# VHH binders against q9y6x5, part 75

Target 1, 379 residues: q9y6x5
Amino acid sequence: LPPKLLLVSFDGFRADYLKNYEFPHLQNFIKEGVLVEHVKNVFITKTFPNHYSIVTGLYEESHGIVANSMYDAVTKKHFSDSNDKDPFWWNEAVPIWVTNQLQENRSSAAAMWPGTDVPIHDTISSYFMNYNSSVSFEERLNNITMWLNNSNPPVTFATLYWEEPDASGHKYGPEDKENMSRVLKKIDDLIGDLVQRLKMLGLWENLNVIITSDHGMTQCSQDRLINLDSCIDHSYYTLIDLSPVAAILPKINRTEVYNKLKNCSPHMNVYLKEDIPNRFYYQHNDRIQPIILVADEGWTIVLNESSQKLGDHGYDNSLPSMHPFLAAHGPAFHKGYKHSTINIVDIYPMMCHILGLKPHPNNGTFGHTKCLLVDQWCI

## First folded at step 24 (VHH)

Design ma1
Fold by OpenDDE, fold request of step 25:
Structure ma1 (fold): chain B 379 residues (1-379), chain A 123 residues (1-123)
Amino acid sequence: as target 1 above (379 residues)
Amino acid sequence: QLQLVETGGGLVKPGGSLRLSCVVSGFTFSSYHMAWVRQAPGKELEWVSTISGSGDYEYYEDSVRGRFTISTDNAKNTLYLQMSSLKPEDTAVYYCARTQYKYSGEWTPFDVWGQGTQVTVSS
């Protein structure tokens, strides 16, 4: 039988939560598998971009999902939660579920992973759930496991997405021990449910499971706000994305807009597109706007309205607060092995290897994950 | 037709308790996050609490945390807000509404509203 892989994402699960909170179920999962303590994600550290990086192995400038909100100046199209199903936005890359279906007589399944409900390169996931945050984890798990067990052609790759602890992190901030402990306990319980279900169905020993996240969460405060209205009139630009990385589309001369913003706050870096630091790999795409504002960690860019969020993400991807973790279990993985760090784009070639797929060109390095895999040499 | 009907409001003394109810009709209750919002005279609309469709996750405004409890009865298609230790500043018209969490971390605008129920906290 072909190898099978389930990729699970708990949105906004900061890596150091594992050190600061109790996760008995997840720890058991790790004990029987592997852990990567820190995953360096891609810039910007947002949901759509990073989830697509996981499944493509590409930086955002390459796969074309460069933010949760995008604008294409040529076509005048917009991308957002309310408009994310146009293949135009996704077709600059080939996600692994498409590869899985096209390279072999296999099926893919998805429970609300970003992009899985979109025909990308004229291929849509064989099985998928439309996104609805109100659908229970149990229902998502039921569908995924059903598809994994009873599909023809067989489902060999599946994804499961969950919105916590991101939502709670935004609301309470990652430093709220009382509220976040409650939320994280629930997440651990869900992991317990996942493992239990797999065991009950006889999948546990044969299914490869990866549990990861797209980004972390940093503490924000009402005392750390950057008000753009204090620096520039709103009539001079269109805001494509706001915080903590603002995407600015000038309505007047770009240089003039830049000059009005460059000294707006000591806690914000202002970049012309061509001056965006190379380390971000966030320059070579037309969907990146002419001016980018990057707030310092914990600072929030606002307009006239104050932000009520106590946690946020999207900041510099070198910040530990932005980093998620990766845990994995299954026949492809060692048992009881811990690794320090990988890049989020490294997950893609690893998954391709596990599934026996030929990867598309990507930015990942398979060598970074070799020590996780039983069939590889770890030197 | 989509309908939300709030009940349970009234006049209470400071420190008192009230239980608000919101009966949902016209849509699947569990398919949405349900929220309570309030508007005091001369003030802006204020979010109070949200609960996931399954009831697994609850969110509260800071000023009401520990005093208010949001809950659901799916069998009855009813949203509840148990309010305790009420304060004069809790005086407002309370509305229930539906929303959903987005990938981006934003919430959908409230698109269905009830008529509201008046809560007055006064000595």
Scores: ipSAE 0.899, ipTM 0.963, lowest interface PAE 0.5, mean pLDDT 96
Fold by OpenDDE, fold request of step 25:
Structure ma1 (fold): chain B 379 residues (1-379), chain A 123 residues (1-123)
Amino acid sequence: as target 1 above (379 residues)
Amino acid sequence: QLQLVETGGGLVKPGGSLRLSCVVSGFTFSSYHMAWVRQAPGKELEWVSTISGSGDYEYYEDSVRGRFTISTDNAKNTLYLQMSSLKPEDTAVYYCARTQYKYSGEWTPFDVWGQGTQVTVSS
């Protein structure tokens, strides 16, 4: 039988939560598997882009999901939560579940992983759940495990997505120990449920499981606001995305818009598209707007009518607060091994290796994860 | 038709308790996050609490944490807010409404509201 892999994402699980909170179930999972303490995600550090990077191994400029909110100037299309089902947005890359399904005697399943309910390259996940945040983890887990056990052709790759601790992080801020402790406890319990379910079904020893996240969370404050309305009239531009990386579509001359924004705040960098730092790998896509604003860590870009969150993400991907973790368990992985850092795009070639899939061209480096794998020589 | 009907409001003394109910019709509330919001006289609308459709997660405003409990009864299609240790500042019209959490970290606007129920806390 082909190897099987379950990829689990707890949205917004900052890496250092593992050091600051107790996770008995997750720690047990790690003890019997591997841990990467920090995963450097892709810029911008947002949900849609990073989840797609995990499953494509590509920077955002390459896979084309460059934000949670996008605009294509040629087609005049918009991308957002309310309009994320158009394959147009996803077809610039081939996610791993599509690759998997093109193999003989394999199928894929998904419980609400971004993009899995979209026919990408005319291929949709064999089994999937439409996104609904109100669906319980148990129900998602039930569906995933059912598909893993009973499908023909067999499900060999599955994804499971969960919205916490992102929702709570936004609401309470990552520094709220009381509320975040409660939420993280629940998450650990869910991991316990996952492990228990897999054991009960006889999957634990044979199923490879990766638990990771797309980004972390940084503390925000009402004292750290950048009000764009103080710098430029709203009539001069269209806002495609707001904070902490604003995407600006000028309605007047780009240079004029830039000049109005360039000194708006000492806590915000303003870039023309061509001047975006290379290290972000966030330049070579038409969906990136002519001007982007990047707020410093913990600063929020607002308009006069904007509400304030106590936690946010999307900042510079070099910031530790933006980094998630990766834990894994299964036949492919060592036991009791800890690794310091990988890039989030490195997960893709690793998963391809585990599944015996030929990876599409990607930005990941398989060598970065070799030490996690029992069948590889560790450099 | 979509309908939310709040009940259970009334006059109570400080330190007292009330249990609000919200009966849902026209949709399955387990497919949504259900919320309580309140509006006091002369004040803006204030979020109080949210519960996931499955009941797995509860969110509370800081001022009500430990005093209020949000819950659901699926069999009755009813949302509850158990309020204890009530304070004068809890005086408001309480509404139930539905929302959903999005991938982007945003919440959908409340699109279905009840008529509200008056809660008055006074000595």
Scores: ipSAE 0.897, ipTM 0.963, lowest interface PAE 0.5, mean pLDDT 96
Fold by ESMFold2, fold request of step 25:
Structure ma1 (fold): chain B 379 residues (1-379), chain A 123 residues (1-123)
Amino acid sequence: as target 1 above (379 residues)
Amino acid sequence: QLQLVETGGGLVKPGGSLRLSCVVSGFTFSSYHMAWVRQAPGKELEWVSTISGSGDYEYYEDSVRGRFTISTDNAKNTLYLQMSSLKPEDTAVYYCARTQYKYSGEWTPFDVWGQGTQVTVSS
């Protein structure tokens, strides 16, 4: 039997939701498999960058998806959530589904993981769905399981993306127990449906399943706004991305723009690109702008308007509120094992090992995940 | 031709009920999220509720949660808002509008709007 892997992301699933809310179905999944309680993700802690880090094992500066909004000064190209399909943005790395389907007698399937509907290195996922957030979880799952069961060459790597609890986390904030309990219960039911569908189709015993997320969520407030318009005129810079990490392209002397911003708020750090802390691994890419502004946890950078969001992410990746979890089940994984932490970039070399793929050069450390795997000596 | 047509508004007493309908034509209804947005006299637009195109998720502004129910009938290309326990502060023109959710965690601007239907809650 060829090794098979299904990678599932529930966007914005903060690690401590597991401790603060009830998840009977996910807890049963964990009981029969493994849990990593905290996954330390990459800076910035945003959706496009971290999903690509999971599947490439690379820091954002290395894979080139450095934010949800980007600008390349040489080509004059813009990247945004409405303009994300140009392979130019994605081609600085090779994601695992590309490597997998280029192997002898293998294919890959995708239900809306970021990048899977883009021809990266002229290669698009063998089976895929174009992104549309209105497509139900059931339809995404039905397509994935159909492809896993019926494809020639066989689908050995599949991925599935779901927008919650990120959408609700932004809307309500992670501290809204009443609304988040309702949302998270529904997500747990979807996990139950996933497991039950895999069992009914005969996939459960021989399929490795990873359930994870890209980042967490922190509480925001109308009392915690940083108004850039009060510090600097729009005419002095081009705004590439706003909050909680603003990307500033100066239109005048860079030092002058920096000096106008550096004392704007005690709740915001202002960095020249060369001064970005080394621990962020966020410096060595032309898509990272000359000045970035990093808001403190729970603070929102705005131009002159209120914010509708009560929760956000993108902050410093050392913050526990930004960290997701990872759970896994299948023949490659131990049963009933809990692990405290890994780095999100460690997931890629682990997945490559499970699939028997040679990983591309990456920032992950296979040793960090050995204790999850039945075929590895843990020491 | 993209079109949203609201009906079902009217005058009701406090505590009463109304059901608003929004009939959609010119696009695949289930491929988008649909919303109700209202504007009280002299006030800014206020989001009321959103439903995913699949009907899997419903979102409500806090002031209407428990009193209003959003729903769809995809076979009829129709969006509904069932309003109960109506209060004078619910008095507004109610619009249906189209949006979408994106990977970035942002909603697209409302790009297609209905003409609105008046709801008046008064003795």
Scores: ipSAE 0.633, ipTM 0.842, lowest interface PAE 1.6, mean pLDDT 93

Design ma1
Fold by ESMFold2, fold request of step 25:
Structure ma1 (fold): chain B 379 residues (1-379), chain A 123 residues (1-123)
Amino acid sequence: as target 1 above (379 residues)
Amino acid sequence: QLQLVETGGGLVKPGGSLRLSCVVSGFTFSSYHMAWVRQAPGKELEWVSTISGSGDYEYYEDSVRGRFTISTDNAKNTLYLQMSSLKPEDTAVYYCARTQYKYSGEWTPFDVWGQGTQVTVSS
């Protein structure tokens, strides 16, 4: 029978939450499977870009989802939370569910993973839920398990997305132990429910399950604001994205806009597109604007003196606070193995291997994940 | 017609309790996140509490944490705010409002509001 894989994301699950909070259900999952203690994600460390990097194996400049807010100067199109369904934005890459369901006798299912309700290359996930954050985890899980058990052609790849702990991380900040303990306990209970549901349906022994996340979260403060309006008149530029990586489209001479911004704050780096550090792999796409502003960890770029967020992400991907984890269980994976780190782009070629799919060209390295897999020689 | 109707306000003494209700019509209540927002005399609007459409997560402003409880009855399309240990600074018009959480980590602006119910806490 074809191998099956369920990919689960808990948005904003910082890797060190595993050491700082108690997760009896997740720890049991890890004990019988594998753990990667931190995953180095892609810059910028935002939700849409990193979820697409997981399923394409590509850096943001290569897959074209370069931020949660984007502008394309050629087509004059805008991308945002409220305008994310145009395939134009997604078509610079082929996500794994498209490759999977184009195989003989295979289909794909999705419960709200970003992009799965979009017809990418004229192909939408075979079974999917339109995004609505108010749909319970139980309903998402029920749909996924029903599709895994009751579909023709069979569902061999499924995705499941959940908004926490990201929402609570933004609201309270990752350092609020009382509130985050309550939230993370609820997430651990959901993981327990997931495992129990799979066992009750007879799926647990033969389904590969990956539990991961897109990014972490860092503490913010009203004492760490960068007021952009203090440095430049808003009329001189179009703001495409604000914080913590601002995307600036000049309305006047680009060098003049750069010069007004370069000394705005010692807690912000200002880059012309050609000067963006190579280690970000964030330069070679028209959707990356001529000037970007990169705030230091825990700093917030604002247009006025106020911010509602106590936690945020999107910062430099070298920061440990931005890194998620990865855990996995199933017939493809070793039992009781812990691994220090992989790159988030490495997940894609690993998933392709598990599913017997030929990966599209990508930035991942299969060798980085070989030690997780029972069928591979681990040096 | 989208409609939110608050009831249950009134005059109470410090330390007292009130339960506010918000009855919803014109949309599927459980498909959205719902919030309570208040405005004291001469002051800006202040967020009080939000509950997810599933009821799984509740969020509170720090000054009301432990004193106020948000809840829903999805079968009746009704949002509640149970207020206990009321203080004079809780005096305000209380509104219920609709919002949603998005992939980007942003909450949508409150797009549907009730007419408000007055809560007055005084000796």
Scores: ipSAE 0.603, ipTM 0.826, lowest interface PAE 1.7, mean pLDDT 93
Fold by ESMFold2, fold request of step 25:
Structure ma1 (fold): chain B 379 residues (1-379), chain A 123 residues (1-123)
Amino acid sequence: as target 1 above (379 residues)
Amino acid sequence: QLQLVETGGGLVKPGGSLRLSCVVSGFTFSSYHMAWVRQAPGKELEWVSTISGSGDYEYYEDSVRGRFTISTDNAKNTLYLQMSSLKPEDTAVYYCARTQYKYSGEWTPFDVWGQGTQVTVSS
């Protein structure tokens, strides 16, 4: 019988929350499965790019979703939260749900994962929900479990996305122990509900479940602002994305724009595209603008003086504060195994292995995840 | 026509309680997040509280946390703000407003506002 996989993301779940807060339900899930304590994600450490990296195994420069806000100079198209459905943006890669449902006798299902309501390569998830952040976790879970249990051809790959703790992390900051404790307790209860629902429906023993996230969260403050207005006139550039990685499209000679920005703040690195550090794997796509500004951890780039966020992400992917975790349970996984770290792009070839799919060319390394899997030698 | 109508304001003594209501028409209430925003005399607008469209998550400004409770009744398309332990500093016009949370981690601008209801806390 074909193996089944449910991929769950809790947006903005910083890896060290597991050590600093109580998660009785998630810890029980981990005890009977596997944990990867730190997942090194991709730069920039934003939601759209990292969710697509999980399901394609590609760096952002390779899959083409390079930020939450993008501009393509050839087509004059813009990408944003409110304008994310054009397949143009997504078609530079093939996500796992497309490959899966094109197999004989297989379907894919999705509850809110970025891109699953888009016809990528003329193929939309077999079952999906249109994105709406107001739809409850319970409704998302009910749809996913209904599709897993009652579909023909059977759903063998499913995704489920939830906006917390990202929303609360942005609002309060990760250092607000009282508010984050309350929010993380609610998330642990949702994980308990998920496990209980799967057991009740007879899915738990034969379904592989991955619980992960796209990025972490770092503390911001009004004391750590970088005001671009003090360094450069707005008329010299078009701003494609702002913080903490600003994307700058020069309106005049780009060297002149670079020179005005390069000494703007000691808490910001300014890169010409060709000078972006190689370790970011963030250079070889036309959607990456000619100049990027990378704020130091906890610093916010602003046009005006104020910022309403107390927590943010998008920073250098070497920062532990940007790293999520991964936990997994099911017949493919060992029980009671803890692993230190993998790269987020490694998740894709692991999932393809579990599902018996041939992975598309990707940046993941299957060997990094072998120790998680019962059918592999841990070398 | 999109409409938000606040009621329940009035005069109350320090330490007292008051319950504000916001009745919604012209859109599906549960498809959005709803907020309370206030403006004291001579002051700028101040965000007070937001509730998620699902009702699962509530967010509070620090000065009201523990004293105010936001809630909804989806069957009545009504947003509430239960205010307790009121202080003179809470004197303001209170507005309800509509917003949404997005993948990017941003809240949409408040695009629909009520007319406001006056809350006055004084001896």
Scores: ipSAE 0.626, ipTM 0.835, lowest interface PAE 1.5, mean pLDDT 93
Fold by OpenDDE, look of step 24:
Structure ma1 (fold): chain B 379 residues (1-379), chain A 123 residues (1-123)
Amino acid sequence: as target 1 above (379 residues)
Amino acid sequence: QLQLVETGGGLVKPGGSLRLSCVVSGFTFSSYHMAWVRQAPGKELEWVSTISGSGDYEYYEDSVRGRFTISTDNAKNTLYLQMSSLKPEDTAVYYCARTQYKYSGEWTPFDVWGQGTQVTVSS
């Protein structure tokens, strides 16, 4: 039988949550599998970009999902939560579920992973759920496991997405121990449910499961705000994305806009597109706007209105608070092995290897994950 | 016809309890997140609590945590807010509303509202 892989994402699960809270189910999962303690995600550290990086192995500039909100100046198209279904945005890359789906005697399934309800390169998963945050984890889990167990052609790659602890992180802030403890407990219970379900169906021993996240969460405050309106008139630019990385489309001379913003706050870096640090791999895409503003950790870029969020993400991807974790279990993985750090783009070539898929050109390094895999040499 | 109808408001003494109800019609609230919001006289609208349609998650404003409990009865298509240990500062018109969570970490604007029910906490 072909290998099977389930990729699970708990949105906004900061890596150090594992150190600061109790996760009996997840720890058991890890004990029987592997853990990568920190995953360096892509810049910007947002949901759509990072989820697509996981499944493409590409940096944002390469796969073209460069933010949760995007604008294409040529086509005049907009991308957002309410407008994410146009394949135009996704077709700059080939996600792994498409690659898998196109193989003979294989199919893909998805429970609300970003992009999975869009035909990419004219291919969509044989089984998928449209995104609805109100659908229970149980229902998502039931569907995904049913497809993994009973589909023909067999589902060999599946994705499962859940919105917590991101939602709670935004609402309460990651430093709210009381509220976050409650939420993280529930998440651990969901992991328990996942494992139990797989065992009940007889999938546990043969299914490879990866549990990860797209980004972490940092504490924000009303005392750490950067008001753009105090620096530049709104008529001088179009705001494509706001915080903590603002995407600015000038309506006047770019240099003038830049000059008005460059000293707006000591807690914000302003970059012309060509001056964006190379380490971000966030330059070579037309969807990246001429000017980007990057707030310091914990600072929020606002206009005249104030943000109510106590936690946020999207900051420099070198910040530990932005890093998720990766845990995995299954026949492809060692047992009881812990690894320090990988890049989020490294997940893709690993998954391709597990599934026996030829990877598309990508930015991942397979060597970074070799130690996780039983069939690989590791020093 | 999408409709939310709040009931259960009234006058109560400090330390008292009230249970608000919101009957949903025209849609299945299990497919949405349902929220309670309140507006006190001369104050801005304040979010109080949200529950996922499936009941998986509940969210509370800090000021009401431990005192208020949001819940649903699917059979009755009804959203509840059990309020205990009420304080004068809880005095407001309470509204139930519909929302959803987005990938971006934003909540959709409340697109369906009830007429509200008055809660007055006074000695």
Scores: ipSAE 0.822, ipTM 0.923, lowest interface PAE 0.6, mean pLDDT 96

